# Designs tried in a protein design chat: miniprotein binders against o13629. Part 3

Target 1, 363 residues: o13629
Amino acid sequence: MLEAVTNPKSSLATFSKQLNGLLQAKVVVCKSVNPYFNLALENYLYENSTAKHCLLLYTNSPSVIIGRNQNPWVEANVKLCRDNFVNIIRRKSGGGTVFHDFGNLNYSVLMNREEFSHTENASIMIQALRNLGVHARLNQRHDIVLAQSQRKISGSAYKISRNRCYHHGTMLLNSDLEGVREYLRSPSTGILSKGVSSTRSPVSNTKLLKAEFIKQVISCFLLHKSHSTTTKPLSKPRASSKRLYDIEPKSVITLEQNDLLGVPSILKAVNELQSWEWTFGQTPSFKQHLESTELSVSMDISVVHGRLEKVIFSTPNATLEHELSSIPWTGLCYESGFANTFLISGIHSKEAISILKWISDSI

## First folded at step 3 (miniprotein)

Design D11
Fold by ESMFold2-Fast, scan of step 3:
Structure D11 (fold): chain B 363 residues (1-363), chain A 81 residues (1-81)
Amino acid sequence: as target 1 above (363 residues)
Amino acid sequence: GEKVFFAVWADDPETAEQLLREVKEIARNLGLEVYVETRDGKVIIVIAVEGDPETVEDLLREIERLAQELGVEVYVEIEKE
């Protein structure tokens, strides 16, 4: 709620003022740990920011963030994430899967297409690290690595449109690296997918305090981008300006999720990112082959938009094969335990029940 | 005139309350109007100043000094009109 000291209408004026400030801001620090909100905010700034360069900084609660064109069942342990309340979210940028937790800082540089430079953006991060005693460099894959160990401390991805782009990445400050490995280790076998596969590298934490790193990144960003973030580069205060001290103009804003409750496009984006249709339904088409020597059965599955399109069984028992093929598989969401519905609701032979249990254990 | 927006993050309710009192006192002494939003211990302060850039710069200097003393972050934007 906004409080207006003298006029009730001034609360709306204050909110509009805050939104205008946000769209003009050179740096935005978001205090929300809600990954759906943070990704929606990133897209909102991408579409609406008027700053030539804008830096967004945020931290997500534990989450697996898959790339735009990836298969979550290949990239992550979906069941383990569900059981441990780790969000699985599809971002709008391409590239590989990452795990975020409270020991990670996310950065996003939003810019005009002609301003795109991975090397310049990485240089800002590397300078902030150096100022805090961490020596890092850019490797051949454009990851930021520790100079001595060559271990990756920051990976990045892009979204590029005709006029605008953003370059976003992670910075490992003090993340749970063992947890990362478990959540990103898929138990699924036999999947043949045209989706993008993650390239994994040895990782390390910088062990920097988040507040100190944020301060240095903001300072380095503003210094590096000072002239490019102004309408009139190299413009100096007039000689007639009566300044009590020399302040460089800066546009830095800190915000919370509740600050943007009145923006319909942000709420719509959050709702889309939370939907099954976005996260799982946008999975590239894939096929899966499962085989059990013990049960003498094989299963071939075709999945389109995250839903079963075709299921073929092969068994030496023609009656069993017909029984399994009679189950209404088509249109079911591809998810752990989809076969469990038929264990409860159908009349099945002992052999079919064994196969349904095997399917549930395999997917 | 120039309009100034600044946001303050204070996780400690006592520090937020102190900062709010000090900023309102400074603004009152300078003849400036202040609008405040408080949510979950967070304070967002908006200051509107018309026709006096010297007063704006004096306020910014005082706010930055206060922020350093209280260990809080303040973010400032100046809008041209």
Scores: ipSAE 0.000, ipTM 0.091, lowest interface PAE 23.2, mean pLDDT 74

Design D12
Fold by ESMFold2-Fast, scan of step 3:
Structure D12 (fold): chain B 363 residues (1-363), chain A 81 residues (1-81)
Amino acid sequence: as target 1 above (363 residues)
Amino acid sequence: GEKVLFFVYADDPETAEQLLREVKEIARNLGLEVLVETRDGKVWIGIYVEGDPETVEDLLREIERLAQELGVEVFVEIEKE
């Protein structure tokens, strides 16, 4: 555990020594449930860890985590998340959108690029599951599914750079599966997006106790990553086998958020992940077409960096069309209710007001 | 077919252009169509590929090798069916 940042009497030398220990650790268990901190920690370890392999384990408070190149308005019910204080966060890895809550365990395997493997890391998870009596396998999409039901219990994503990579995923232990469905169901229509789309899969919980699963994952990870060479993958474990590896105290560390919030690069990363510019501003360019038969109007919106670039109206009434086009749309953040600002101004025809209300109801 | 997005961040426009040129040639040799998107700021190049899983996997290995040689960061997203 690093305590230097929470102990004002700690010397700089003590802090440096403890930080070096973190960067050499084989396993890091983070007790923070702050998703911004946990993702910042993951990236910090990705950039700075000197370990050949490092396993990071953490749990996030209720959050929707979108992939690096996804459109949050396509992937999630953004308004419902806001209303229920569910965070929407863009991660730095690719892949689809996931919902995290206290019944989920996140794992991240950080490694040298030459050692990247979807299959080997998943096999470690599958072995830990089977040691606890859960029959699981990889499907063709590289999700971990229950062998009998084919329901997904773990999805994963990865990031690859010149020297390092990470493969991270979820493990559904006892999550709110009804909440998962609602938060990941976008109400948006008419969006044509360049982002990567998620396909929702039937999911299930393993019903495993978190502490027991963590213990097994650490054991399996250390057993297989402590060897100089691994010639045999963990692809054929015995379902009833219990495989434990003695945990070396120097190889495993547990930490809290306050241990590292004093590190400038981590604080900067937390602030970036919390920003509108990161979460929404990094959305791939998209277009949206909306039409109202009752109002005899159509609207085409172009959105770049999460902001309105162009809005085009089509209506039989040329005067109304010019009025709507004169509204300063460009540069507004794309969000539910963005047209409400113009309703408040009160300088519009009755027809324009009806259309502005329709826009607010549609987005 | 399998749908995959590769994207690259490069501070150097010449390195980004070299990566794009070589990826297009590798894809052509594998019989894959490549769609490209670029963005302002730190040079971002998105490469969209659709093909059979084995051919896309071969392209991924070559892109990983090329990125390693050029010292650039590559991200990969596979669209789930």
Scores: ipSAE 0.000, ipTM 0.313, lowest interface PAE 13.1, mean pLDDT 77

Design D2b
Fold by ESMFold2-Fast, scan of step 3:
Structure D2b (fold): chain B 363 residues (1-363), chain A 81 residues (1-81)
Amino acid sequence: as target 1 above (363 residues)
Amino acid sequence: GEKVTIKVTADDPERAELLAEAVKWIAELLGLEVTVETRDGKVTVEIRVEGDPEKVEFLATVIELLAKLLGVEVTVEIEKE
């Protein structure tokens, strides 16, 4: 029938069924490498999933993800990230900064509060690793480390609310470890911030193929979590180590970004996470002191909501000090290269231009 | 050390503030570093705590008990990164 094929309401009904299937899914594999979408999806599933346990797996394109209340200029090399097209993203949860790239796999286990276990989820990852010949264990900080070297291969965090929680983490498969180190090494000096700094551990890659690891994690997750539910004889067989039907077809959903951009709350979250006002504007207030002996200048700045509030210069040259103080600093976004805005004007002395370049190189 | 972010929300802002002050005081007694922030336009106070994992876990338990007594909803985020 023609109406069944072309009716817009029929398409909406199909989308509604697909969305309900997603919210009931035991495993969601997201093929999008867009970190803004993946973080929005994680939060959406955290708020809306009806599954007792749900595993979300995804990989982000190169990005630095800072905690809700961190200062990106303290936690990351903002200039290097910009120059190398590495996004800096503020997540909704607190805690420390992490670097993601194509050689990393993110996992997130969403569950009801009463189901929370800090060791059970780690044991699933460790079993998947063991099945692929990687010997790993949980350390005293609940990081997953290689048994022999003690180097960290997975770090994790938890969010616990009244009725829901999630345990999420990284798995280093074949990440750029020098990139991890360099992107998370801030060149900024003299910053006094209310934000807390991240603590870093020696890391290593597992060198596992992503597709094989995903397969094993899904298998171990479904097998492990099947023991928490009772199924009557009339139901189809559940996942088991001794059974051919280890993975139920409808228990695993694979999705693309375009499948969910029509959900208003997801689109809103993506747009917010991409905004300067969210990523940089939500930075806790801070002050910075910079000195250059070569240029005989010092600078004190205060930054509120990511914008310059006050800038004070000190230099023995009174004319130069007046020129620098006459620049309209207040209200400018504090970001790498903000002083470059004034280099294009050509209105400043050679000495002032040297100082503007020094500021741009220092921030 | 273990890092914990505690978000306190309540229909009554006075109760959220009271819980935040109590948590700050207890954290200081336990020798934990604490930072408190209130966000514009929200009845939400965020408390960041860093220190000994056992002391942080104890503080989280105390917070749940105090929240129950004050009728305040609380979300605890534990970061081990």
Scores: ipSAE 0.000, ipTM 0.231, lowest interface PAE 17.4, mean pLDDT 76

Design D3b
Fold by ESMFold2-Fast, scan of step 3:
Structure D3b (fold): chain B 363 residues (1-363), chain A 81 residues (1-81)
Amino acid sequence: as target 1 above (363 residues)
Amino acid sequence: GEKVTIKVTADDPERAEFLATVVKFIAKLLGLEVTVETRDGKVTVEIRVEGDPEKVEYLAEAIEWLAELLGVEVTVEIEKE
């Protein structure tokens, strides 16, 4: 329990003790489905946890999570996500874009740099699956796949810094695999981006009950990390351990969203993750070429930090080209409908208005 | 290939620019691709490198050593695909 759930008269010593417990916890289960709080908590534990190994488990409401160095306009249908109340969030780790919904479980293993092993962490997940009758293995990309079908059930990424690291991933329990396609297919054309492109692979659900899987993952994690036994993915399975290890309540902490409201650094991180400047402003620079044969116009757009840097028009009509080039494009946020601001002004020629509408339809 | 993002945060933009130049030089020597972007009024420089994992790891170690020598804060984040 954190300061957020204590009464207003609670002592600073009580808050300090509760926070210290969180930072020493071996397992944290977060019951919030708010992806901004869950990602902020992950980063908070990454920076502040004193445990050699800490497992964080959580589930996000419907969200498209893009990697640190990706272009959201290439990776997702941004407008459709907005219209359907699907969050678009840039995480702090690299890698590809993923879709989360209530049928997915997220895991994150936070550790000191000297303890890093993505293969050991994956073996814990594979053992938990095996204990529940699901046979899985690591493929060459270090994704967890079903042994027979080879369909991916868990993708992962890692972040390694000087002192700390984490390995995090997804586990498909019962996600909407058909619905996700529309959110992850960008309508944008002509984009030449230096951002990281996602690779797609066939996926499947494990059909496991979330509560049972969480219980098994916690058990396998604590057993593996408590006695320094090393298990490697794709190695011959070790003999089953019948050792009696009780899960001490202090080793496992369960958090609600309200528990996080009292931690200033988490609130600051939530505000950052929700900002346009983080999600869209951190987009790698890109260029876009659009052409209309019917309107006899082409447009070259250069975008830096999510904002228009340069806009160049080419058309046989010199007067129209001058009119379009006179519009103050530089500094505008690149987003669906950015050209609509100029349609409202009502000061453009009929030809220019047609082109502005075409731009709005194309982005 | 493996990807690495190097974030250099310095009170002096000149130090960040110098480090970015050195990273580009070493990356070119190793046959790696490099992209550089500036943030926060040029006090934060993000350097992205892609290529052979062994060469990327060597570059990361060299930059950490150089950053320590220059007294500059550096975070190296290694990403997979």
Scores: ipSAE 0.000, ipTM 0.270, lowest interface PAE 14.5, mean pLDDT 76

Design P3b
Fold by ESMFold2-Fast, scan of step 3:
Structure P3b (fold): chain B 363 residues (1-363), chain A 87 residues (1-87)
Amino acid sequence: as target 1 above (363 residues)
Amino acid sequence: SPEDRIRELIQRLDEILEQARNGDMQTALEYIYQLAERVRQYGSPDLVLRLLLLIFELVRQAQSGNFDEARQLIEQLIDRLEQMTSK
């Protein structure tokens, strides 16, 4: 991390007071763009918030967020993500892979089980959009789409437990839609995976300024959850958002990562989410078959917990096959360039070197 | 050497971060443009392209009024480069 957290003894009382305020807040705006922190915060509020309804708003730095049971090497271009400083993170909820960048706003509505309504939550977002001149509706898949083009501007998911639930989603304000396609296009071939596959929907940006949309969402949320549901065609004036802040200022908390890294459960969750063992090690077992006609070789790989379990080569050259099979493959992390480790380990055969380079190019 | 180039990049990014933290985003943007020009001289096309894409995103976020996002992206760049020098 770039910042070391300095916490003077006198700030502990302030920190405790801020934490109690956070747990009672109706709206939390998180200024951290760290997806590991933002997902840890969402889970923390889900488990600990005492508010009947709590709205969390945040933006992640460029990140590919894979579902709990997905294979990142099938769902994303892992090497391209690494090279372009795009985070790869496994969330705790199921479903498909999404790309977040600074042009996206994430919203999460945390509530008691008896208060759950995806339709009401979507209505709040739709009202905020309408107040800013964007006409949208909820489709049959519960996505928010532009009314005319039917292109998706917000996808969402929810989790329901005995006492608590959340409904969370994305809002495309001004995301790099061309970049999204490249990061989510895996170069990997020959993978047979038990993981859940993603499907892509036609998407569009709303072109709204983030600060303006946040103000409207907060206004609509506070009005809706504190007052009777408004489903009228005419939306309330945009200026009403400022008046609501003046009436209930303590209901809205703005925070940064450094405010909460001292909370042990949040720090633990951040450390878990950013670990290789969580993101890649939790990948469902898979197999990969690779062939090169030019090199007259085939390779069968089995991968368990993100690590190589078995590697089998087939080639008409018995000496080459023995050389390749003598390489200690078992236990290596499956990642782009794992075969490059052996290029510097004293492998001398021209043929073996060519095959190691082919493996690196194929994964 | 590659390590010397990375150290210089870290120093330049620290200068940009300091200006951004002081709320002087105009000076931070000027430093970003100077850094982009210096990166072109380093002769590593892949590194140059990756850094230019991030610098472009920093400029885009700052011009959109997303100063906290721009600052955090600068911090992420410094962290990644420092990790590269620790091996």
Scores: ipSAE 0.000, ipTM 0.235, lowest interface PAE 17.1, mean pLDDT 76

Design P3c
Fold by ESMFold2-Fast, scan of step 3:
Structure P3c (fold): chain B 363 residues (1-363), chain A 87 residues (1-87)
Amino acid sequence: as target 1 above (363 residues)
Amino acid sequence: SPEDRIEELIYRLWEILTQARNGDMETALEYIKQLAERVRQYGSPDLVERLLELIKELARQAQSGNFDEAIELIFQLIDRLRQMTSK
């Protein structure tokens, strides 16, 4: 997406000034709906932001976002996503799978590790909701739920390294809750995965207008940050009667993806997130057992880094078993239709063709 | 190459997006028709069928004047095609 747009000429000095402003910003509102760009921007701010606390707000076009250590074939209906051109994307934080659409707002709080507070970050969201007439609280799982119904309106996850961390989450404003259920229901059977499994909970929309919620979140974040228990003294105002926000650098930045197309590390991160090797290749090792009574065959598959490592067939027909075992399975990408290439070449047995079609239908 | 063919389809989608953003519905619909014809000349039956179904939905949204929805579909299709080339 980003590489299809040519960047306009900008001066190096102007570009450098804009990057310094971004890295010092207290709040970043991203207007891009490209989930690959938004996740790349989040990681860029995680690695490079110099602000004590930085809030990133964004909305993604329809996408299934899986956690760092999850199996997409267990967590999502991969074929349905493909058919409807819903992106499947692996994020860099742990935890469970979520569906994003235009009715959702994503928030991310980026900070130094010693400043991490799940409860403090959630309290900012809860206060913004309260200011708009929505009463919510944290549950045992650290999800934000409506106080009355106990239905989940925000789930969150985090990434922690030695020095830096981020806490990010969703806020259901007016999402397609039927679509959430369908895309996150895998049709796959027989998978024994070492990946992290998602926990499902009943969800609701807050029905808040996105612009109003963004305004309240920013206000609550900036107010809360001004009262933080930091040991570093706050910058003093100028001796003149000029207001504080007229003196300090801009604390809130709104940006588009075109503003950052010239940053090589961001483009590289976008390309990584779009790659098969990242999204599917980083899947934890798994095994799958498939059985057909009608065809009198069973199949055991082991998958490593999203690729077939071993395929073992069992059938009472020794000639058929030998034919199937002679197919060069090892190294193929695990995906719906991987058996389809073998329907085209060199197989004369009707039984083998039936089994290949069954494999294509089952995966 | 298969990779070159997918890049051509992505380029055609950016052309459609440009016309949609400019409010030129007539040109956008003509480009969608050309995209559908080009897709029919390519690749595997599964890929062709899935792409044509989304292209039909794109045409429906564009004809209805729902440019915001059409733009969303174009973005999703571009990202999906790019994911296919990474294999």
Scores: ipSAE 0.000, ipTM 0.135, lowest interface PAE 22.2, mean pLDDT 77

Design P3f
Fold by ESMFold2-Fast, scan of step 3:
Structure P3f (fold): chain B 363 residues (1-363), chain A 87 residues (1-87)
Amino acid sequence: as target 1 above (363 residues)
Amino acid sequence: SPEDRIRELIQRLDEILEQARNGDMETALYYIWQLATRVRQYGSPDLVERLLELIFELLEQARSGNFDEARQLIEQLIDRLEQMTSK
């Protein structure tokens, strides 16, 4: 429905009309699986939506999403993520690391601060689940768990500002629960950093079809508002389930990434989230110690803003130690293979070359 | 080997093409960008140049709503890489 600025049939007047409709929408379904765009869109709606309540639904392609102040090399297997096309993304909110994939549905309820309620938002999700035959309850941690097994199917968080807030969460429909453990297991050794933000709960998939769950969530969300009693729990689920839906064109908007790339603030946010400087450069300062018995060498690295600040070698061979220390390490990005640039130079001794290869294999 | 790496790239592009054919064009585009990053790290400047040229064309077609043409460009990228391994 939303016309993109990049569409050759679109006009600026038409785009402005459609953008205003988005800001007034009660429900936004985003078809983009680009997690950078989806996070930028959530923040844009949080800051600009004029709706009393707005529901945003989206799915991210496989992604490890780290908190604002976390170290990706401690929180994730960066090489494995790269090899399997799993994005590593730093969000703007604090907290721990989470994994998203195509079997997960993300929801976000954006609202005025006075409308905030964990319980009411959760009740909408729980009612949608019940209408599809899944019995779930809210636990003390505000997680949604299966009634019988107590296994978590949805975790959530919130952000509250002066006038606005959002309550967002995940819903496990058919995620790769085994694979998530591998992506979140860092192979890095010797890093001195705080990385244990993970309270790992037993999880389960609901095994619901995404399209059916989306339809039920939208129906329950809109019906909740129709009763005009936001402070009361949803009731009469069977009567509500008889109503398929009654939606005005502007109440629900389905959009794709290209519909909004012409909005400067969204494009700027996407570009920032995609940058090495944001994702890796905002890593808190850390140190790493590596040693090789075979090569009789140890290496101490200090990293600031994701870049090498200082590298110290210890080896019995003073000439070799001097050669290694003479390499211009300062300012290099901390990433797998950073020593490969010096292997290509061809100016190093056989012993130094062996050590450079060891560094490349270790990081 | 370099040939094994190119064959791996072709296999991954076939998976991306399947996503595009299923209507998941944004997912396909994202994986192509990640693939470009890996090729850049591999240190093959000529391959990177050819890959980026096709990716930019693909992005323009997708932005214009020409998803059938975007799919064709992914097929052309696979074909170009296969020609490189035939040498």
Scores: ipSAE 0.000, ipTM 0.247, lowest interface PAE 14.7, mean pLDDT 76

Design m02
Fold by ESMFold2-Fast, scan of step 3:
Structure m02 (fold): chain B 363 residues (1-363), chain A 86 residues (1-86)
Amino acid sequence: as target 1 above (363 residues)
Amino acid sequence: DPREQIDRAIEIMFQAAEIVWRAIELADNGNLEEAVRIMEEAIRRLEQALREAKEANDPRLIETAREMLKFAQELLDQIEKRLSEQ
């Protein structure tokens, strides 16, 4: 950040010129594997790109990407992800949870609302696959599947506003399919959530080399959009005057993360995506019921904005119930081990300590 | 503390860059008068950043702030010229 700003080759004046070129580009290939940066860049292009159609291509380091309105504790093995340094990130688009790794390529087509067509975008990907000897088709769910096996190789989602939209998806080139299964298997029980549930499908890798696939996707995208007659402006013209800068747009731009670290709105978006308040705090309200026959206790938890709102215990022992209810649960972050802070205090009975350990083991 | 001084200069430059970008959007949408107003604000902030950079005595930061200020001044001239032609 500091280096990028103070380096004469990476000065903010240079970044400003680079940014203007970026917003007019037809294709952006991002070499950063930082998922927070890649998602922030995608949203920035969504809000600010002036191109009718812009294709963004990127790869994320190992990450579980949950949809805007999902519950991470239902959709993923949160503890396993943390233990293995797999990022858990909430994206801005709706839909289900996906696992990304270095064997996956992400694509995003950013466009004006009147240009929206999921079938057109899918046809570009399918043509690129066919050019490389992989026969694929669009199924009834609008996933891209291998023609023979019908296993899914690409899933997608959308973000639509009044004037702009993007259609983004994954392409399984050579991902760890065992890892996909394990990271997306939640160990949590008893959760009743209002969040959107993911639909699982059998998946496969295309086994294509990333560089070859990128080259074909770019070629198919540029060819398709250059000859497309589907563009019909329905909106009023946004500009009543000429553009102030005369920057020759590059059709294809390759970016490193450092190229844009000096842009404040991108840095702010990265920081938001990394925050607990965004990833976990935006979880839809949920309730959880836990029971232990051995300890003769039940626990009902209400969680709002990722924090405990109410905790209710039921046990035959009235003194124990009162002791547990006296613990200041309200406002604690819902996370594995939240009860462990009370184990250290030494203020509780042996029975209460056993229950606190059970809570920590169950969540 | 020289580190605090450098951090302040950089933060001001980041804020100014965001205002410059907003001015370009406004100008592209035909709101030239508002673009001029916020560009003048961006230039004031960049002048402050340059002063902070000089106080920190960091030659690279001074050069960066100077280049940004030059870019912003040239952009303001272009917006004002467009406004006068309408």
Scores: ipSAE 0.000, ipTM 0.181, lowest interface PAE 18.0, mean pLDDT 78

Design m03
Fold by ESMFold2-Fast, scan of step 3:
Structure m03 (fold): chain B 363 residues (1-363), chain A 86 residues (1-86)
Amino acid sequence: as target 1 above (363 residues)
Amino acid sequence: DPREQIDRAIEIMLQAAEIVYRAIELADNGNLEEAVRIMEEAIRRLEQALREAKEANDPRLIETAREMLKWAQELLDQIEKRLSEQ
């Protein structure tokens, strides 16, 4: 009954009982649309779930989700996201960048390490789609695509540790595909990075109703992951068992954000995911080269942990080059408008002001 | 230790998958020779993972390694065909 808790200050005994139920659940449906909470919950279940297999289902408010080892300035239009209040968040799994909105359903299958399979969880999703009249298959990139059009309807990624792993992905039900490419199109030029690049593919919506798809995925998951502990697994024929739509209430938990914000590790994870140090500071080191023929200047930037490490200018005017090099660039956060800090607070020549404005417009 | 063998095979498979995704991006951007080179490296790693999975005698892991190896081999064939037709 986690969804019934409206006050996170429940008694310690009640809290412990609710938490234990969550950790034993086979299916968790999260009603929060907060991407920071949803990803923190996923990581919490990954580390702490005692279920052999656990399915987590959730939907995020509009967000750009980058992979663990990606450069957000290469993968997304960071400024456009900021201007439109679209969250940029770095997830804990590897892989490419995706856009989430209310027309998307996220799924996550958390499992013991020995249960890892590159295809089995995708097969559950494909079966759920087929049962609802949508014919889909895995392509060579291990995306789920519509069988006829080859358009991608689900991308996925993995995270593995010593004892646990998860396979998570998206399912495009009725997302706004018109705007998604604008958020995922970086305006940045001259960046030299050895980070993981995103694969951009033609996408389509399944046009399935979310509630129907959730019900079907839960049914397929519970049936597929039902295993006998006997040495000879008993064949449980569907005709002689419970109906396919009969879900055991004890195996399925629906929860709200307020049910779990009192858990210290979840709160810590939310705070980490919301931090600049996580989202931008965990960016792999990169270099950027910018040139302006009009201003007769070039700029070489080295960025480490999202902060300027070294900035080198080249210009035919030695006095101007010395002036630009004297600016304390080192340690500044790499972000749109970082040069504006010096434009508004420093005393600079007309030429240096023009170059500072050019930097602000280019980054 | 079968569990250490399983852990190592899974880690190798994940590293190989990252290399495969990189090779696909290189091929899509027209850098076919480098895509072939790193795809061959990914296949070598997946062959090692399959050997370790077999030594650990884990049927699920063996099947996963085989599927990933087949995936990588099919992609290499496609990249090599594109390179030969360039």
Scores: ipSAE 0.000, ipTM 0.257, lowest interface PAE 15.0, mean pLDDT 78

